VHH binders against o13800. Designs and how they scored, part 13

Target 1, 230 residues: o13800
Amino acid sequence: MNQVTQFSGNSANLMLYWILKSYYSRFDRIMWIDTLGTFNPAALPLPCLEKTMLVRSFDAQGLKDAVDELESNLKSSEDQAYALCIDSFSNPIGLLMAQGNISFAHAFMMTLGRKCRILTRKFRLAVYLSTSLVYIKQLHLSKPALGNSWPFCLDHSYILEDQQHNKCLVHCNQSRKDLLGCSQLFLLLKGSFTHEYLTIDFYNGTPVSVSSKLHVSPSLYHSSTLNSPS

## First folded at step 4 (VHH)

Design c25 (framework vhh_sonelokimab_d1)
Fold by ESMFold2-Fast, scan of step 4:
Structure c25 (fold): chain B 230 residues (1-230), chain A 123 residues (1-123)
Amino acid sequence: as target 1 above (230 residues)
Amino acid sequence: DVQLVESGGGLVQPGGSLRLSCAASGRTFSSYAVGWFRQAPGKEREFIGAISGSGGSTYYAVSEKGRFTISRDNSKNTLYLQMNSLRPEDTAVYYCAAGRYTSAYTESEYDYWGQGTLVTVSS
């Protein structure tokens, strides 16, 4: 809550759905900004959908208009808890960069990101973003749009790494809340994430005190000094 | 200052389609966010969808995603609502509304309202 969280990777959008399925009862209102035309209402329970405003914004100006709309809503309903999901944040920015004005696109992106961060500090707002790094590279940019300055707009950043056997590792690569290096394993089932043991609270941005069975090594190798004397 | 007049309502069978139009007169239509609301007999007014002044963002009540599409033509000062796969539950008076830089789904943020057009879905 009161934080900007980014998920990056091929399955980053699935994390936004998982967060809403897990935490929708904690939000009074949800705004989902869909920049790809891919929003799937069947992926969310009916009580969650009843709180959700769908915004379709296929270009950068539309994305900005939607964030301005959110600000208006927050000002009129200051005591309500809001979630903002943007799927995908990088798509309209990448399209803007493809038009050839990289400096303008970068300034636009940073201004919008800073606004989102300011709104999380002023209101009861959680912001969740998905990004596509592969899309940006395909545009043959001289440097990535999200570059070195973008992390200053984020409280938390997670990378989703697809693993074997329908598994996805969610690894924290940036955090303001001692989440750096924390990982959570998810199973991909029927196009959605599921898990049994959660070690990261994506609502508060804190580690959860539960028995962790997460293994970050790709091998089945467990250290055992009892069975392997040296 | 803008005046709004809805048209295109009428009787349609379940599963049918209708396109509602909202003609705007007055100044600066393109600077207003405009939207559609409906009210069924005995029920409160319900938000359906809205579109920003530039047309760059469209806003929908999720329950209507896939069945209703909102669009605008600023050169004709006209707002549209395309309604597909209509059901008896869609029977209502449909209103268009305009507001300036306001919350798209908050009724009190809209300054100008049309008189409404009746849509009846029955067989």
Scores: ipSAE 0.284, ipTM 0.631, lowest interface PAE 3.2, mean pLDDT 79

Design c26 (framework vhh_sonelokimab_d1)
Fold by ESMFold2-Fast, scan of step 4:
Structure c26 (fold): chain B 230 residues (1-230), chain A 123 residues (1-123)
Amino acid sequence: as target 1 above (230 residues)
Amino acid sequence: DVQLVESGGGLVQPGGSLRLSCAASGRTFSSYAVGWFRQAPGKEREFIGAISGSGGSTYYAVSEKGRFTISRDNSKNTLYLQMNSLRPEDTAVYYCAAGKFRSAWTASEYDYWGQGTLVTVSS
């Protein structure tokens, strides 16, 4: 809990589904903000869906309004564990940039990111963001871009690299040491604080297994497999 | 103050579709967030969907698996619920509600309620 986690790449949204499918029992309520119109309820079990509020917000103002709604709900629902999933965080911001106001888009992104971070510190809230690598490069959303403040809004950042045969390689890009021992994703990914690669198998666009290997010891193969509950 | 009147309920066969309407009168409709709830016999009232006052966000209970779509027309002071691929378990009284709230999914946050319209899904 109490963390902001970013997944970046063409398949980044699949990590949000995998987290909820595997760990929905840890949350009392889930808010899914869908900025693309692509939410797939068939990818999640019914008990997870019963806890989930779907928010469709296709522009930046709608995204802000949805986060403000979450804040009000958190204030009125003390002591409940919440998850916030935003798929895609970068899409509404990219649309602002396309309208010709890069400085406004950057300021909006930073304001919203800081608000999410503050909410995770005040309430029992975990935030999971999916972002496009294209928009990350355009907006300088991740390390190592000089002068980029976005990484300071994140506790964890992972990059997903598509592989052949419906597989995806996940690389840890950033993890904060001040969350050691309290991060849900530390247990979920079994490598969020080390240089490990995860391989995710897909079936019909749904992750069905995750395996890992150590990057620094290529001759030492460690395989840890986690299956998503159906 | 807002008055809400639901319409469009009735008997429909499994797999069928219905569109419910909620006509509003009174204080400016566009200043309110509005939503749909349902209550099946012997069960508590549950949230279905809502639209913010600005119209910038729509909210859905996803247990319907994408079968329901909510929309509003502020020029007609009307809220709609499009229901597709209906199942016997969708049988319930459907209510529309309005409120100046920040949390869309909590029934107690809604100030104004309609009388409800019955939807029966049976062959």
Scores: ipSAE 0.473, ipTM 0.749, lowest interface PAE 1.8, mean pLDDT 74

Design c27 (framework vhh_sonelokimab_d1)
Fold by ESMFold2-Fast, scan of step 4:
Structure c27 (fold): chain B 230 residues (1-230), chain A 123 residues (1-123)
Amino acid sequence: as target 1 above (230 residues)
Amino acid sequence: DVQLVESGGGLVQPGGSLRLSCAASGFTFSDYAVGWFRQAPGKEREFIGAISGSGGSTYYAVSEKGRFTISRDNSKNTLYLQMNSLRPEDTAVYYCAAKPGYRFYTAEDYDYWGQGTLVTVSS
């Protein structure tokens, strides 16, 4: 995968579970950093859990320690594919900001985010993180947490929109074409991991996942799903 | 010399709780990641969890079901394992282990080990 992907919204964590449930066979090792104490092992199949190390980090120093541990493992495991899941990335950063350490919190956040991005370029690592939409409001509309500079650490950013009948629509907010034209659209059954719908996902010129049926609501038409500018 | 000494083991009834302690000496405790392992009769040694030198991150094997909590007190050079809702299958010798440094700490390659303390869960 070699990408940093963010999911934002009330159900952002469900996307992390869905990715591991669907693609755990592509990873040799998984590190799950739980910043809220909410990790649910029942949501993942046993072969996935056998590859997974759970890290609980409730503050910024703990989050940094866990990423440093991951870096150490990557350096010693040159040919293994790793996934890093952080649920929730915004929580420890929000705690630093709430303490009045805004400049420090911002510098910490950007340093850690750039480190994760660099690690995905140097090693066989995919990074998936969840963030809150309620954290920062800069305009009339709700935005993903962590401010204007944070998106520079991301390859992909998706917003999860809750729907009726335990469904959740995933909208592409940001996607980098420098990774061979990745394009993704998902329909998830909220509160259920047995009935998910994946559309199109390409990486390294090969399809990562392709569904036999594409389901796209008109409300999901983002600029990234339309014709490319000339 | 690096030394780790476990204590707090014993006989406890199912559903009970125990707190294990590991006293460290011979090194700067806060520079080391430390953790707990157990070995039940007829089974291989299994990882329970570890805690970073700062105490900011705890690491758990997912086979643990939220009944165990790891903590440390760097001022007392002591590692703790709080064990709740104990079951007969938790019967094992519990070991503490330490690994130097901040960047090369991985539970499966810990360098220093205690002698172990027996925990028996039986009515």
Scores: ipSAE 0.455, ipTM 0.713, lowest interface PAE 2.0, mean pLDDT 73

Design c3 (framework vhh_sonelokimab_d1)
Fold by ESMFold2-Fast, scan of step 4:
Structure c3 (fold): chain B 230 residues (1-230), chain A 123 residues (1-123)
Amino acid sequence: as target 1 above (230 residues)
Amino acid sequence: DVQLVESGGGLVQPGGSLRLSCAASGRTFSSYAVGWFRQAPGKEREFIGAISGSGGSTYYAVSEKGRFTISRDNSKNTLYLQMNSLRPEDTAVYYCAAKEYFTAVSWSDYDYWGQGTLVTVSS
């Protein structure tokens, strides 16, 4: 609770489903902002769906309207625990940047990110975002989309790398809770974020098992990273 | 200020479909977020869904698994609710409602309401 967490990668949205499937009982209300038209209600249990407001946002202004709606709800019920899931945060921002005014798009993105962060500090709110990865050819590495300033809006950032046989490696890219070394997600995943990573098995688009193993930091940027858009 | 008038309600068989309309008399309909609610006898008003003034965002109660679709045509000052795969438990009075700015989804936060249109799902 009280944190902004980002998951990046082709399978990043599956982490949002997994969090809600595992922790929906801790939230009184859930807002899911779907920017892709891909929300799958069958992936969540019925008690979770009863708490969930599905928002379909087709552009950046719609995304802002949905966050403003959440703020209004939080102000009306300060003792309620809320979750906000945005799948995908990078999609409407990327579309805005494609319109040619990159400065405006960047300012919009940072303003919205700061608002989400402030709301987690003022209210009982957890924010979960999915974003894409960007491959940088010159450095032979993949990193989360949205540029160098965006991580300042995040408390936690995880990178998901697809593997064969419905497996996904989860790497901790950023955590601001140094003293605790954990987020609610990482407590569920049973790992230290500094020197281990998680292998999450998927079946038919949903996580079915989790295991952890030691890693060396260079493995996060190894050239084996998949660059497929889906 | 806006006045809302619902139409399109009636008797339908289980598994059937209906399209409800809500006509607005306002001159600036696109400035309002609008939504659909329903109320069965003896129950609280239940949120179905809402659409932003521009149509850029839609909000749905997810429990019904996508049987209902909200759309608007600002050139006709009209809001629509497409209802598919209707069940007897969908029987209710359906209301359209409008808000000056889209900031909440609870029924008590909407400023303008229609009189309602009855939908009965029965053989």
Scores: ipSAE 0.171, ipTM 0.547, lowest interface PAE 3.9, mean pLDDT 74

Design c4 (framework vhh_sonelokimab_d1)
Fold by ESMFold2-Fast, scan of step 4:
Structure c4 (fold): chain B 230 residues (1-230), chain A 123 residues (1-123)
Amino acid sequence: as target 1 above (230 residues)
Amino acid sequence: DVQLVESGGGLVQPGGSLRLSCAASGRTFSSYAVGWFRQAPGKEREFIGAISGSGGSTYYAVSEKGRFTISRDNSKNTLYLQMNSLRPEDTAVYYCAAKEYFTAVWYSDYDYWGQGTLVTVSS
């Protein structure tokens, strides 16, 4: 899977865990970049953890260094399938912006995002990012952080809104129509429109099921890639 | 060129903690990626974790379920491995290793190796 996918919201990191728990068999190696110190190994099965390299990087330079390290590994083992998870992408970039040079921070962010996109086209790499939401009063909506140019680095962008009773509403903010070979979750989200959504049920903070407002054939939920993480 | 010497191994009870040290001589740590590996009798050598020479990132194999942490003291040119909640399956010879370039920190092709220190987790 040659794609960069972003999840935005308070529960966005749980989507990264759900993807790995559901699809780790597709990857030979996984790099998880933890920018918050919140990585939870108990959320993933042992076979997934055995493929996973945890990188703790709390600033923008550390995040870049980790991506450069991934690039070196991809070049050394070009026939292997890799996943890159970054939880949270927006945190170290936000800290860089807070240092006062917004132009530099924006250029840094866009350079890193373009690098990730290029790596997914050159190598067997899937990239999954979590980011924060920011509320925009003039538009009466919440939008993913990082500004208007950032979405050009993404193939898919999803917004997660917390709901009652351990539920999270997932909105498709951006999806590239012509991408083939997407995961089953992305196939479901690929058909999503402004008025359509997926609902994810949580149990003790772990995603346990995915359902759609759309009428979906029950056979889709019996696929190994569409079943709740075990 | 760097020489590595491990210390701090010994007998520890299940559930206990242990801190290993790796002292480097020769070139400074800042020129290398430095990491920890272990090997149990009859098993293959296993990567535990490493620190980049720039100090910006720490790398971990998470199969230990977050029980191990790596740190470095540049003033002493020493690398540490803090091991918590130890289990009998953690019994192994622990090795310190260094690599001159940051090209593949979790590969086993490190250039310099210490002689190892034995850790036994048993009652």
Scores: ipSAE 0.430, ipTM 0.724, lowest interface PAE 2.2, mean pLDDT 74

Design c5 (framework vhh_sonelokimab_d1)
Fold by ESMFold2-Fast, scan of step 4:
Structure c5 (fold): chain B 230 residues (1-230), chain A 123 residues (1-123)
Amino acid sequence: as target 1 above (230 residues)
Amino acid sequence: DVQLVESGGGLVQPGGSLRLSCAASGRTFSSYAVGWFRQAPGKEREFIGAISGSGGSTYYAVSEKGRFTISRDNSKNTLYLQMNSLRPEDTAVYYCAAKEYFRAVSYSDYDYWGQGTLVTVSS
C-alpha cells in the first residue's frame, strides 16, 4: 500500500494479474488502466472483477484523464483502500515521444508520475505499473524504459527475466530506501549489490505458484503467502 | 445543458446482440462525459460503462467478462452500447447519462439522464 511499484519485462503485466488475484481482498476498489487493449478478465476471479473498473486509454491524454478520474474518486472516498494498475505505462509515452516532441513527452511523463506518487502519500493507494525493457548493446544489458529520470517517481522497481519451463526470474533493481539514479541502476544490474530474486511459475500465461530462491525483503512478498496457487 | 434520447431496445433471443444508441442534443456534446446504466425490476441502478468527452478513455464494470463495449461519435452527437452474448439476466431498462466532468462512476454523479430503453432477453 501507499507505494508506486514498477515491473519491467516481456511478462511484467502478469505480475499485475498475480498481485490482484492474490491480494484483491486488501483493496476496496481497483482501477485497471489498459493502454494496449489486452486486458484479460478471465485471469481474475469474479469477486476481484466486481471491485474493478476497467479504463482503456490508448494515448497520453487518455492516461492523464484516467488518473484524474482516480484522484476524484480517492477524494470522495478517502477511507477506502484503492489499487491502480497501469498496463502498459510505457506504451502511450512511447507513442507521444514518437510524434517528435521528446521534451514535451518527458515533461508529461514526469508530471504524471509525480502525481501518482503524491496520491499514494495522500490516500490509501497502491500503484502498480508495467513497462517495457530496453536492451543496450554497448553494455550488454537490459534496463526499464522511460529514461534516467523516471526511477525518481518509483518506490520499487523489479525486472522480470523470462526463463525456460514457464518460469520467470524477478530481480529487484530499486527500492524506496535506495532511490536509484542512472549510474546506481547500472551498478545494481551488474550485480554489485546483493540481489533478491523470486521465481514465478506460469500456466497458460497465468501465474500459478511463486517460490523464493534467495533472501527476499518483505516489502512486497512473504514466502508463505506466495507459495499457494491463487 | 444536454437532452438525451435512447433507442435500439427491444426483444432479443439469448446469445444475440444489440446495439443501443443515445442521441444528444446540445451545442457541445464533446464537453460531456457520458455513460450507460441499467436497472432491472426491483434492483438498484447498475453502472455499465462510460466514455470521456474526447473518447480518449473508456470505463467499464468488468463483471460481465467484456460482453459490452461503449463508444461515441461526436460528429453525430451519439453514444453507443454494443451488447454481445446476451443473457436473460441482461433484461433491464437501459439509460444513458451525461456529466460535465468525471468525478466518480456512481450514477448519483451524473447530471442529465435519458428516459430509458427496454431490453428484453427471452426465447
Scores: ipSAE 0.236, ipTM 0.621, lowest interface PAE 3.4, mean pLDDT 73

Design c6 (framework vhh_sonelokimab_d1)
Fold by ESMFold2-Fast, scan of step 4:
Structure c6 (fold): chain B 230 residues (1-230), chain A 123 residues (1-123)
Amino acid sequence: as target 1 above (230 residues)
Amino acid sequence: DVQLVESGGGLVQPGGSLRLSCAASGRTFSSYAVGWFRQAPGKEREFIGAISGSGGSTYYAVSEKGRFTISRDNSKNTLYLQMNSLRPEDTAVYYCAAKEYFKAVMYSDYDYWGQGTLVTVSS
């Protein structure tokens, strides 16, 4: 709770769905900002959808308006726990970059990111962002000095690398709570709505819980052994 | 001030579609966020969705799995609700409502309301 988490990569949106599917009971309200037009309600259980407000925002101004709307809701809703998912945070900002407005695009990104961070400190709010690796690389390569402060807006940052057979390797790029250097491997069935995911967690490059898909045990979902890697 | 008048309601069979319209009168319609609400017999009024003044953001209750789409035409001062795959439980009076751009999209915060249009889904 009270954190800003970024997932980057072609499958970054998958993490947002898995977080809501796994943890929607922790939130009273969920706002999903969809900048791509790709939101899939079938990926989430009905009780989660009943808490969820879908916002479609295709440009930078629309994204800002949606975050301003969230702020107004937070101010008027006494003390409810909120989740904000933005899929994709980088898409409207990338459009500004493509139009040649790189300095403006970066300033807009920083202003919005800082606002999200401030809101997590003032209210019971968790923020989850998906971003494109292409966008991040373009921003850093074309204007490195302008991209250097973005990590300050984030509590956690993960990079997803697509693997064979619907697997994603998750690299921990930044964490404010002792998760630096962690990596996670997710085994997911494409389009699966009936099967659990298998995760292989790494802490400081060392596996915390390891099992091949052929040896998956129910105990892997109920207990973790931080000090007993295989 | 803005005045709102809904139209397009009626009887439709399950699985059918309807498009509701909300005509606004008054200057600066584009300065208002506008939304759709419904109230079924014996139930509380519920939020369906809203659209920002510019049309740059649309807001939806998602439990209908994308069956409803909101749009606006500021040149015609008109708000629309496209409803597809209608079910008997969608039977309700549908209201459009307007509020200033920067206020929260909560029921209690809407400044102006239409009179409603009845949608009945029955065979």
Scores: ipSAE 0.437, ipTM 0.731, lowest interface PAE 1.9, mean pLDDT 72

Design c7 (framework vhh_sonelokimab_d1)
Fold by ESMFold2-Fast, scan of step 4:
Structure c7 (fold): chain B 230 residues (1-230), chain A 123 residues (1-123)
Amino acid sequence: as target 1 above (230 residues)
Amino acid sequence: DVQLVESGGGLVQPGGSLRLSCAASGRTFSSYAVGWFRQAPGKEREFIGAISGSGGSTYYAVSEKGRFTISRDNSKNTLYLQMNSLRPEDTAVYYCAAKEYSRAVFYEDYDYWGQGTLVTVSS
């Protein structure tokens, strides 16, 4: 709770549903901002739906209005635990950028993102966002939408990569809890909410290997001589 | 200061549709967030939905999602609630309410209220 978490990819919204299905009892109120018109109430249990306010926001101004309304509710109900789900955050921002003033759109996006982050620090609020992935041809990789400054608004960022046989590989792109970088992956089965944690090893913050389980090789060098309390 | 007057209530058959209107007078309507509430016999007042001043965001109690639609026409200073697939349990007095955009409010904590309009769903 009290964090801003982003999921990116074609199946990113599945993580928002899974979080609410698994943890709705931790929240007194849930606001779901639907920017695509795709919210599926059948994906959530009735007790969860009874706590949920559905907001339809199809443009950037509507998204801002909804966040402003959430802020007013938080200020009036300081003891209540809230969850905010935004599916999709990148869609209305992308539409705003397509209208021509990219500097304005970027400033709008960053202002809104900083506001969400500040609200998680001041109130009992968890924020979960879905965003698109953008494929970069020259680098042969996909990265989350919204550019290089956007991650400063996030505490956690995960990427969902569609795999064959209705599976998604979920990997950590950013985590403020881990100063050595992201060290965990998920395997998510589409059509079910079962997933496994996987771990990767890093050397000075660079990924070196991926394993199905945590396999920490014991240091064969004099690490105890260097790191033991003297 | 704003005055709200609801209209459009009445008797409806189960499965039917009904459109409620709320006419506002006073300050500029677009400066208010406005919403619909209902109170069924023997129950507490319940939030149905709201719409932001710009009309860019609509808010719904999810239990009613897909059956009710809220909209506004700022040029006519009017708020609407379209109700479809009505059921006997939708029988209630329906109220419209308005709140100033800059105030911290709950969904149920509004500044201005109409007198209500009765909707009865019965054969």
Scores: ipSAE 0.278, ipTM 0.632, lowest interface PAE 3.4, mean pLDDT 73

Design c8 (framework vhh_sonelokimab_d1)
Fold by ESMFold2-Fast, scan of step 4:
Structure c8 (fold): chain B 230 residues (1-230), chain A 121 residues (1-121)
Amino acid sequence: as target 1 above (230 residues)
Amino acid sequence: DVQLVESGGGLVQPGGSLRLSCAASGRTFSSYAVGWFRQAPGKEREFIGAISGSGGSTYYAVSEKGRFTISRDNSKNTLYLQMNSLRPEDTAVYYCAAGRTAVSYSDYDYWGQGTLVTVSS
């Protein structure tokens, strides 16, 4: 609650589905802004869908208008808990950049990001964004002197990196009931020195379980070797 | 102030299609979010979908999105609902409404009188 969270990378939008599937009971209302036309209602339980308003916005102005309308609703319903999911945030911005005005696109993006952050501070609102990795790199290259300005709009930023090979764990038991499914491992960056490895189990393209473990750089132990007397 | 008049209702067979129109008069139509609602006999009014004043965003109740499409023509002050793959449970009086925002049902201040859609063989 009261946070802006970004997931970026291949299949990052599946994290938005997982969050809603797992935590929809914490929200009174959900707004899903679909910029790609790919929203999949079959991925969410019926009680979650009953709380969900689907918004189709294919350009940057439509995306901003939807956020502005959410703001108006939040002002009239301050005691309700809201979730805002945007899948994909980077798509309309990328289309705007393709028109050849990168500075305008960047300014538009930062204005919208700041608005989302401000709304989470004023109201009971959680914001979840899916973005591409290319988009984050382009933003950094756009303003190198100021550093990467986009993270200032985020409370949490996770970069999801697929493993090169799917790893399936099999318990060597005699029945198929003891088999574990295949898992995809994602690396979540929580800070410069701390990495969290997220393992997501999929069944028919739907995340069914997520487990994580906090990891720090390996400790190097030095032991002195006692040479035999010559 | 906006006045709304629905048209295009009638009898259709299951699996059929129907397009409803809502003509607006009075103040500029483009200043309002406009949407469609329906009410079946003995049931509460149900939101179907809406479109923002600019037309840049459309809003749907998830269950209806795949079969129903909303569009508007601000030059004609008209809202449309394209209904496909109709089912008997779609039988209802369909209302158009105009409001301050698309995302809050309580913001719809202007309502048409409704048009009846009956889906039966």
Scores: ipSAE 0.481, ipTM 0.762, lowest interface PAE 2.0, mean pLDDT 72

Design c9 (framework vhh_sonelokimab_d1)
Fold by ESMFold2-Fast, scan of step 4:
Structure c9 (fold): chain B 230 residues (1-230), chain A 120 residues (1-120)
Amino acid sequence: as target 1 above (230 residues)
Amino acid sequence: DVQLVESGGGLVQPGGSLRLSCAASGRTFSSYAVGWFRQAPGKEREFIGAISGSGGSTYYAVSEKGRFTISRDNSKNTLYLQMNSLRPEDTAVYYCAARTAVFYSDYDYWGQGTLVTVSS
């Protein structure tokens, strides 16, 4: 809790659902900002949905309005624990950049990101963001969207890399140094939310042990390359 | 200031659809966030959804699993609630409400309500 965590990749939104499914009992209220119109309520249990406010915001101004609404709620309910999920953060910012003033879009993005970070420090708030990846041909690698200054708004950043047979590798791209190693040596099996899941504790910066129900263990990850930025 | 008047309520069969309207008076409608609430007999008033003044954000209680959609038309000073796949438990008086910012517990202006009955 009290951290800003980003997941990047084609399956990044699945991590937001798994966090809520695993930890909704720790939050009194949840705000889900859906910028794509893709929110799937069937993916979450009813008790989680009952404390969730769905916000549909398709542009950057709408996203800012929703964060301002969250701030208002936090100020009125200091003792309550909140989760904010934004799926996708990069989409409305990308649309704003496409309108031609990249400097304005960048300033807007950084201002909003700093606000989210400040709110996690002032209130009992955890923020979870999904973003896209961009491929850099010169370096033969993919990195999270939104540019070089954006990571300064984040406590943790994870990259999800799609694999064959409905599998996804999770890499730790960034974590706070004051936490016990925030290493994600997890293999995610993509599928129905009712069939497969992983329990991951991101607000302490340390991964929770892999669920035995998935028959997956850290021994499958004897290569440390899974901890390196892709 | 704004005055709100709901319409469109009535009797509908389970599985049916209904569209509620809320007409606002005044040229300042676009300055208000507006929302829908309902109250069944013997129960607390329940938040359904709201939409920001600009229309850039819509806010929903998601326990209904996407059966309700809120929209607004500032040129007509009107707020709408589209209700699909209605169930007997949706029977309630539906209210529209307005305020200068979205916050579901602190709405300043309220309509008189319109009754929706889902039966048979």
Scores: ipSAE 0.462, ipTM 0.740, lowest interface PAE 1.7, mean pLDDT 75

